# VH-VL binders against Gas vesicle protein F (gvpF): the designs that were tried, part 22

Target 1, 213 residues: Gas vesicle protein F (gvpF), of Haloferax mediterranei (q02231)
Amino acid sequence: MSDNLYTYGVIEQEDIELEIDGVAGAERVYTVDYRTLSAVVSDIDTTDPERTDEDVQVHNTVLQHVLEYDGGRTVVPMSFGMAFKNGRTLKGVMRGARRALRSALNDIEGTVELGVKIITSSEGGVSHDAIRADIGDRLSELSINETENDLFSDRLVVNKSYLVARDRRDDFDAAIDTIEEEYGDELTVQYTGPWAPYNFVDIHIGADQQRGR
Key: E = the ipSAE of ESMFold2; O = the ipSAE of OpenDDE; V2 = 0.75 times the mean of E and O plus 0.25 times the DockQ between their complexes.

## First folded at step 10 (VH-VL; framework fv_concizumab)

Design r44 (from r35 with heavy chain G54K, light chain F60D; at its last look DockQ between E and O 0.01; V2 from the best seeds 0.00; counts 0 for: pae E 20.3 > 2, placed apart)
Fold by OpenDDE, look of step 10:
Structure r44 (fold): chain C 213 residues (1-213), chain A 124 residues (1-124), chain B 112 residues (1-112)
Amino acid sequence: as target 1 above (213 residues)
Amino acid sequence: EVQLVESGGGLVKPGGSLRLSCAASGFTFSSYAMSWVRQTPEKRLEWVATISSKGSYTYFPDSVQGRFTISRDNAKNSLYLQMNSLRAEDTAVYYCARQTYYDFWSGYRAFDIWGQGTTVTVSS
Amino acid sequence: DIVMTQTPLSLSVTPGQPASISCKSSQRLYHNYGENYLNWYLQKPGQSPQLLIYYVSKRDSGVPDRFSGSGSGTDFTLKISRVEAEDVGVYYCMQGIHRPYTFGGGTKVEIK
């Protein structure tokens, strides 16, 4: 019997047990506590899980479920592959990162991350700069923070992540709808989320706290 | 000043052994994972080994797995690479490299500090 | 193993002009939140490699802002907005997403 724990993220102390699919075929996601913190985990037979597109998706899906479960909560996400040999080890890592985790939770309290990509339907239509300015201003007004992602296509005018308060989510959604209505067929909006606010959390862990891959 | 200084390189025959050392200074050595990276005569860079900050975990590529061992003495701020069963293809400049602090999301990071390197030549 | 392919092999640039280096990986270098584990190093003549950029676009301490990185998935680019004499050397990309960590073959940058 393996005591290894795969970790998805950290939340305020809460007892959660979900019968959902987890990484590497886990069928149960639950929490492990350290003081005022809870790690969201599932059982796993290795501390070095194989990174597959499938399990990456599962990882994200679990976090999304936790993020929205029973009214929602603040979640500090962890990237794929964070597995520990047992609960004691996990708690040790949480202990070492406690201050940073608390700070992160405070910073993103009551927030979610949303992704927005704006793609032009054709060249020579609406000015890219005009689009960036208009749409950027609209969405910035409704968000707490934002990050710019790579513009990997000439048709990609906007690629941003937004940190948005949960109570402003509807306003943000409405703004997206308005943008789609106003620009019509000139633009395509790819709107994703809600996500745990990965792009807005900055935590560091010592090398020995992470086994690596 | 942050510094890494390699030593122990030299000429060795195929099948021989060599132990490289790296002396660290200017930073908290025990807080960082350390690695060895070598550069072949053709100037290709190859990752050789990684050891966690406390030495709990070690990693190797298949090319050196079972032949090389990596260790560290945090009390002496020293990193070591024991190379056994050396082959001609192991000929390279061996660099000691500091791995940056891991972010909370992953244990993968870049090598932000490199030593001057020590040359290992395996030849009959 | 992930194969890293750099192009071009060499580049001769007039001082003050821009330079661009491509790095392609045989596999995607991103984690589940879209961060790509791609680093750039510069090895100046007679020196050890030095870190320039990590996580595709993050400049290491002391690296001038004329250096910039971009890309995602399997395609990445290092750009130098205005090449200076001190930028001469061999540039390497490196993936850090999977063991074994692997480097590109290098791109030699020279001044015309």
Scores: ipSAE 0.008, ipTM 0.509, lowest interface PAE 8.8, mean pLDDT 88
Fold by ESMFold2, look of step 10:
Structure r44 (fold): chain C 213 residues (1-213), chain A 124 residues (1-124), chain B 112 residues (1-112)
Amino acid sequence: as target 1 above (213 residues)
Amino acid sequence: EVQLVESGGGLVKPGGSLRLSCAASGFTFSSYAMSWVRQTPEKRLEWVATISSKGSYTYFPDSVQGRFTISRDNAKNSLYLQMNSLRAEDTAVYYCARQTYYDFWSGYRAFDIWGQGTTVTVSS
Amino acid sequence: DIVMTQTPLSLSVTPGQPASISCKSSQRLYHNYGENYLNWYLQKPGQSPQLLIYYVSKRDSGVPDRFSGSGSGTDFTLKISRVEAEDVGVYYCMQGIHRPYTFGGGTKVEIK
């Protein structure tokens, strides 16, 4: 019988219990408290879960639910695969990482991550530099921070993650809509989120417990 | 220099509604979580609501959960409390308060600046 | 909810004499690095509450050093080494680490 806990992320202390699908077939997602923090967890039969596309999607979906549930909250997301042998072990790791977790919660308070990819329908119809500058200026004005991701195709003009205040989300959505209207069939916009701010938090809790090859 | 000024108090019947406002000046309003704290006629202090600095998160004690809503407009340096389904026990002086950290690592908070209060009386 | 219990409910003090106020919490005010997360407020007649002490013993800006705080865990004390006329009012302790944030019932300090 397993006492293992799979960890999705950390929030300000709050009791949450959701009957939703979790990693590795879990049916319930809930919180484990440590002082002013809560870890969002589900039960799991291993401390080394297999990273599959399906379970990565489930991990992200759980974080989205928590991010938006009951008016929403700040979520410090954990990397996929953070599983601990029991609640005592998890609380011990939270104790050791409390400074970093508090700092991360403060840094991303009230924000979400939004993903934007812009794909052109042609290589030569419009200047990629002009499109990138125009769209970049407009979206950057509506964000707190941004990260460039790889441009893996000549047709991929923009591939960015944006850190956006939750209260500016509607303005950001409107800017995306306006870009789509203005460029029409010249561009395809792939717009994703909201996500817990993965690209704007670098927390490695439990690394000692997850030592591996 | 730092100032919080409440308004919107008054007399209402049980089951009624009121909206309180708080105007902030002398500090960067958008950098601080804000709270409402009330003082009963018996002089007890009770925390009523908190809103995060950007407005994304709100918190309430069970006594007012579902009846009160807190909001802010950072462009106008203003904090609001919408009070619905008022009861006699909600009679109090309502203070707007700035909430700040004194120990960053613990998340420990205090109400370091208070307004002068606005009186709400719920009477049949 | 963490219940904060203050004693006494009222003090009548001769000017220049010391005063002591106790605050007890129904559970430890604990976090990673200790148990010392308590605030004290003073509400003077006709005024709003004013922060006096945070972190159990740290005086807020402009608070005279005749005010001192101490304690840990569940048991906290505010002392006034020499009460002056301007110290009249109601003193409240408060815990600000676990929601719902809660206050003590108050201690009224008055001059004989």
Scores: ipSAE 0.000, ipTM 0.417, lowest interface PAE 20.3, mean pLDDT 84
ESMFold2 (binder alone), look of step 10: mean pLDDT 91; pTM 0.942

## First folded at step 12 (VH-VL; framework fv_concizumab)

Design r45 (from r41 with heavy chain Q99H Y101T, light chain I97T; at its last look DockQ between E and O 0.64; V2 from the best seeds 0.00; counts 0 for: pae O 2.9 > 2)
Fold by ESMFold2, look of step 12:
Structure r45 (fold): chain C 213 residues (1-213), chain A 124 residues (1-124), chain B 112 residues (1-112)
Amino acid sequence: as target 1 above (213 residues)
Amino acid sequence: EVQLVESGGGLVKPGGSLRLSCAASGFTFSKYAMSWVRQTPEKRLEWVATISSGGSYTYFPDSVQGRFTISRDNAKNSLYLQMNSLRAEDTAVYYCARHTTYDFWSDYRAFDIWGQGTTVTVSS
Amino acid sequence: DIVMTQTPLSLSVTPGQPASISCKSSQRLYHNYGENYLNWYLQKPGQSPQLLIYYVSKRFSGVPDRFSGSGSGTDFTLKISRVEAEDVGVYYCMQGTHRPYTFGGGTKVEIK
């Protein structure tokens, strides 16, 4: 009967209990409250969980469930591996970060993150700049904000994350579909999400507040 | 089998210029992003420049931005670093390095093949 | 710039004993969907650096299973379960999550 808690993210205070797969074989995901906030957690036998591809995917799947569950809500995501000795320790960390967590919840209210990667059928050339500009204009008009990752292959012409209001999701989806139709076999699109807005929150929670690691 | 060989290092005065070369062999050079990483006399490692597999995208830290340029010639399996306005703090061993994957969907943020290095000394 | 701080700066280890190297970042390292681009390199005496661990915990091909990486947020660790003579050298962590990409200052490992 370990007291350790693995943390997925933070939401507006709400009692949630889900019988779904969690990190390290957990079968129950639930909430721990601190004032107006709730941490989404599962039980775990360590404060230093093993990082595997499978558990990183489980972590993200839990966040997606919470993001969409029962009409959806705003989720401030945590990076993989945030585990705490007990509920008291977790609440202490939330107390120290309360203002930042509240601010983040307010800043991303009603939004999701969508990822877009696009490759072309051929390497290099001026047409890549035109494709980047066209797609950039179309998708940026449908988003609140965006970030760009580095481009290490000349065939990878778009590598962006977009912050999108939930009520503009269908418009964004339609824009992706239209791009795929218009460009045909000239482009391959990888479109992912919805995600809790990882790239659009800047919250610092000190690692030394996580006793046991 | 797989090799990266740097050349072009030497002694230069502050404000001078130097061009480093890196010859690649044993792999399909044009499929990989490449970087330059330097090691100072104090043995600190510093990232210096990155170039995409086809050469269209380049990235630099602020410390060398505007002074260094990176280029490649995929027909000659060669990577270059043009270093201008050299300063004493640019003194280092310069390595060329290959990024770990050429998968278009994966990021290239680790270096799995390194050259032997070429020494640049900037001193009056 | 993200500062990567390694501790200890030097280790002297009896063969067959474990070793642990800490790498701490000045701010959180996080990427979309839980990925962290935290890598570990070994530079043996007179050699160029070589990749050991990438993406926090993935062992590069040919690296012995006595090497393991872990961590999250700002705190990362490289462990060697049983140090051998060929493990001598300087170990560096590197973050590739936020440009500019930065290395730790190194940890020298010696056999005693």
Scores: ipSAE 0.465, ipTM 0.778, lowest interface PAE 2.3, mean pLDDT 87
Fold by OpenDDE, look of step 12:
Structure r45 (fold): chain C 213 residues (1-213), chain A 124 residues (1-124), chain B 112 residues (1-112)
Amino acid sequence: as target 1 above (213 residues)
Amino acid sequence: EVQLVESGGGLVKPGGSLRLSCAASGFTFSKYAMSWVRQTPEKRLEWVATISSGGSYTYFPDSVQGRFTISRDNAKNSLYLQMNSLRAEDTAVYYCARHTTYDFWSDYRAFDIWGQGTTVTVSS
Amino acid sequence: DIVMTQTPLSLSVTPGQPASISCKSSQRLYHNYGENYLNWYLQKPGQSPQLLIYYVSKRFSGVPDRFSGSGSGTDFTLKISRVEAEDVGVYYCMQGTHRPYTFGGGTKVEIK
C-alpha cells in the first residue's frame, strides 16, 4: 500500500479516471493535478519498475487511450519507468518542469504522431530517390512537422515520424492507402500510430527527479 | 558459424594511412549494417564508423570524420576501414561488428557479433 | 555527446552471490516512441566484447537467465543473480539511441 505513482504523461488540467490496465498490474489510471497540468498516473509498489515487454506495451496503450479519450487529448508522453514515491514528489517534478511542459503542450496541441517506414521488397526496380521525393512530398503536405529517422539499410527508403493535426488524420491515412496502392508489391509500408508526439516534444525528466534528488 | 575476421593492423607513423579489412562468413552479409569499434589501450570502447547494408549510408563520430572512410564489398563479404591522417589517439584494437536487426521494423541498435580485432599502433 | 557513467569501477564477488552494475547516461536515451537503446557487453579476459543484453532488458541468444537488465531514461542496471567464475571480465554499457554511439567506462568483475 505504497503511495508510489507511475506516470505515463502530462495533459492539460483535467480530472480523468479510466478503468484500464496500467503498468505493474494497476487497474486504474487517473490524473494528479498541479495547477493547469495533470499527470496521468497509476498506483505502483515501486519507484523502480522492471522493464518488461508487457509493461512497455501497457504504458503505450494507456497513452493511446488518453490520446483518444473523449474526442482526443493532447498528451506529453513520458518514457517508461517514471515512478515517483508520492504525489508530492510528482507535483514537485511537474513544478520544476512546468514551463517546458506548457511549452510542449502548446507545440503539439491537437496533434498526433504517426510513424512511416517504407521498405523495398527487392533490390532494384524503383529509384529510391524518386520514392523519397514522391512520398515525402505527399506526406509533408499533410503534416505540421516531420522528423527523419536513421536510414540503416539500403532497403529502408523512408523512415520518418510525422506530426499531424487530428483533423487531418483521415487525409494522412488516405494518402498512405494511395501510396500502397500505387506502388503495389514493390514496397512495404509500415504505418504506426497514432502516438503521443514523442519526437516532437523536448522534455527531460531524469532519474534524479524521479528519486527526489 | 557466424564469424568476423579483421586484418590489416600494424604500426604506422603519425600522418600515415592504413586500411583494415574484415571478412564475414556464416551469414548473409548484405543484409546487415556493419560497424567498426575500437578499444583504446586504456580499454575504452569507441564507436568509429557505421555503414548501411548496401553501403549507401555511412556514419562517423567527429573524432574520425573526414579522416576515415568505411566501405564494403558485399560480393566478397568484406568490410573495410580506410584510415588516413592517423594520430596517436587512434591507437587501438579495431573490431569489426555486426548490427542487429537493421532490416526490420524493430531496431535494437546493438552489436551482436564481434571479430577478434586487429591492432593499430600510431607512433613516431 | 551522451556520456555513459558506470559504477562501480570494479567489483569483487563471492561465487554464488549477486552482482549489480549501474549505468547512467548524461541525457535521456529517448528515441522513436519512447524506446531506449541501451546495451550491455561482457569482455572476458583475452577476448572480444560479446553482447549480453540489448534494448535495456532483452537477453541475447545463449545468455544465461542469471543476467538481467533494467532501467529507463538515464538510469540503467545490469544484474547477475548468482555470479559464476565464467562471468569474470569487464562489463560495458552502450547507448545506441543517438550518434555518436557511446560506451560506459567499464566495470571489472572479479571472483573473490
Scores: ipSAE 0.051, ipTM 0.598, lowest interface PAE 2.9, mean pLDDT 88
ESMFold2 (binder alone), look of step 12: mean pLDDT 91; pTM 0.942

Design r46 (from r41 with heavy chain Q99H I113V, light chain Y55H I97T; at its last look DockQ between E and O 0.78; V2 from the best seeds 0.00; counts 0 for: pae O 2.3 > 2, grease 19.1 > 18.9)
Fold by ESMFold2, look of step 12:
Structure r46 (fold): chain C 213 residues (1-213), chain A 124 residues (1-124), chain B 112 residues (1-112)
Amino acid sequence: as target 1 above (213 residues)
Amino acid sequence: EVQLVESGGGLVKPGGSLRLSCAASGFTFSKYAMSWVRQTPEKRLEWVATISSGGSYTYFPDSVQGRFTISRDNAKNSLYLQMNSLRAEDTAVYYCARHTYYDFWSDYRAFDVWGQGTTVTVSS
Amino acid sequence: DIVMTQTPLSLSVTPGQPASISCKSSQRLYHNYGENYLNWYLQKPGQSPQLLIYHVSKRFSGVPDRFSGSGSGTDFTLKISRVEAEDVGVYYCMQGTHRPYTFGGGTKVEIK
C-alpha cells in the first residue's frame, strides 16, 4: 500500500477535496496542510511519474480548476512530476521552502496568467512592427507584468504571457475580442488561460531542494 | 537528404573578423529558424545566435552581443554569421543548426539538423 | 545564465547493461504552462551532435526505444535501457527555456 502524494501546487491554507481526474488516473484531488500553507495533491503509486502529454494536461487542468474553484484563490504552481513518498516528507519539503512559498503567494496574490500567441497571414515587414506595437501597447496597459517568448517565425507577432489582476480579466478579454474583430482574417489569435502564474514565480521544490535527512 | 554545410572558418588574429556561411539543401529553408552553435576546444557546446525564419528577429548571448551579426538569404538558402572583434575565447568549431519546425501549435526548441562544422582559430 | 550540470562526467558500460545520466539546472525550467524545453543530444566520435530527446521525454524520429528521458523542475535524466556499441559518444543536455540557451558539460559513454 502506497502513501505517495503527487503535488500540483501550493495555496493559502484551505481544506479542498474535489472528485476530479488527477495525474496517473487519480480520481480525487485534496489538500495537505503545513501551517498557513496547503499543498494540492492526489494519490499516486510512484515517486517518479511518467511524463506524458495526457498527464501534463491533467496536471494543468487540476491547477486551473483549483485556481477558479469556489471564488478562486492564489495558486503557486509546481512543475509536473513532483511526487513524495508520504505526507511527512511533503510537509518537510514545505517547511524547507516555506519562506519562498509565502513570498511567491504574496507576489502573485489576486492574479492569473493569460497566454497570447498571435500569428499573421503575411511574413515580416513594417506592417508587422506596427501591429506588434499596437497590440503590445493595448495588452501591456491591462497587465501587471509580462514575459516575452522568443519569436522563431516572422509570422508570429505576439508570443507573450501576461500577469493580470483578476479584476482586469474582463477588460483583457474584451481587448482580445476587439483585436480579433479589428484585424479579422489578417490575424489568428490563441488566447489561453486563466493559468496559475507559471512564468511569474521563481521557486522550485523537489528531491534536490528537500531538506536533508 | 537534408543537409547543412558550413564554410568560412580559418585562422585569425585577435581583433580580426571572419564571415561564416551555411548552405542549406533538401528542405524549405524559409520555413525554419536557424542558429549557430559552437564547440570549444574543451568540448563545451555554446549557443551563439538565432535568427527567425524570415530574418526579422535575432537573438544573441551577452558574450557575443554587439560583435556578431546573424543574417540569412532565403532566396539562396544561405545563413551567415559575421564575427567582428574576435577574441581567443571565440576559438571553436562553429555549427549551423536548424530548429525543429515551428508553427502556431508546436514549439519544441530543439536543433534537429546540424552541419559538419567549420573551425575558427583566434590566435596571435 | 542557467547552469546545466551533468553527472557523471563519464561512464564505462558493459554492452546490454543500463546507463543513466543526470542533468540538473540551476533554476527551474517551466515554460509554455508547465512544459520544459529540455533536450538531449548525442555526439558520436568524429560526428556532429544529433538530437535524441526533446521536450524532456519525447524521442526524436528514428531514435530507438531504449532511450528515454524524464524529469521536471530542475532534475532531468536520460536512460538507456540496454547500451549498444553504437551508443558510444558524448551526451549533452540543453535547456531552451530561457536565454541564453545553455548546454550541460557532457557525459562520455564508452563500452568496457
Scores: ipSAE 0.493, ipTM 0.786, lowest interface PAE 2.0, mean pLDDT 88
Fold by OpenDDE, look of step 12:
Structure r46 (fold): chain C 213 residues (1-213), chain A 124 residues (1-124), chain B 112 residues (1-112)
Amino acid sequence: as target 1 above (213 residues)
Amino acid sequence: EVQLVESGGGLVKPGGSLRLSCAASGFTFSKYAMSWVRQTPEKRLEWVATISSGGSYTYFPDSVQGRFTISRDNAKNSLYLQMNSLRAEDTAVYYCARHTYYDFWSDYRAFDVWGQGTTVTVSS
Amino acid sequence: DIVMTQTPLSLSVTPGQPASISCKSSQRLYHNYGENYLNWYLQKPGQSPQLLIYHVSKRFSGVPDRFSGSGSGTDFTLKISRVEAEDVGVYYCMQGTHRPYTFGGGTKVEIK
């Protein structure tokens, strides 16, 4: 049996055990502690897991479960493919990244990430600038932070990620509903989340750390 | 067959201007974001400009911001790069490149089609 | 700007043998809820660059299965399981996660 651990993210120290699907066919997700931190992990037979669409989805799904666990948790997400030889190695990596992880947890405490894409459904509708300004103002007021994603189509009016306090989630949802109602058939809104704050944390854990180098 | 063909390259003095063109064929040009990518004499690749499918959005690196303009004519299946205030460091082979298809739910931020390139030389 | 560092600078491989190229980014590349926009290109002698891999591990259409991409965070790898003569050229990694989009310095692959 391999001692390898696949890692999904980091939370405040807590003992969590979930009987859910994990990456590479794992059936149990649990936490490994290092001081005031806990890594969310599952067992894996390799330190270099294959990246498949399926496992990427599993990775994100696990993080969503943790994010919503028992009323909600603050989660620093890790990129897909972060596997370590054993618990000792993982703890070593956490030790090295402790300051950054603590800082990240503080920055995103009590928050979730939400994605908003708005696409025009017809030609000759409301101007993109007007739409962008109106919707942007509404959602910015309800969010702590936001990031602009690239616009590759003229039909894509808004493509943003928002960092939103959990206690303001309902307000944000309501705002999205209002936007959909007001703009009606002219726009399509793709509203996604809640996500771990992928775009609002800055963690650097490289391959050398994974290999215990 | 999907194809991009660049033209307009040449020799120009520092401070001069040049306009590059790219003719697209074999695909629905208006559905794709397009970019210019250049390769220096040292063979380094550098992103130069991006324009959205309809032309409403443009992006530039700081190195060419304010000097270069990217535009397109979808009716003519053409992409353009207006280069002003040219510098020696702008010397390169300039490629027209198509972005992978964007379906609004997934961003495929890669270049899946490249032209043959056109050479721009900036020298006194 | 994100700096992309490729290693090695050059690689000479016997036909049929495997090859591995590393690409490291100065910062993590995941965006849009965990998706990494890391691409690999091959520029054969006298030709334009051509797409091999996108989104870390997805093979572009027509690319042989001997090519594979992997990695996460800041460390990415392109592998060729069995190098063939037609694989000769310069390989580039590229990040498309953050503007400005940036390329690695390239890795020259030759046949022994």
Scores: ipSAE 0.111, ipTM 0.692, lowest interface PAE 2.3, mean pLDDT 89
ESMFold2 (binder alone), look of step 12: mean pLDDT 91; pTM 0.942

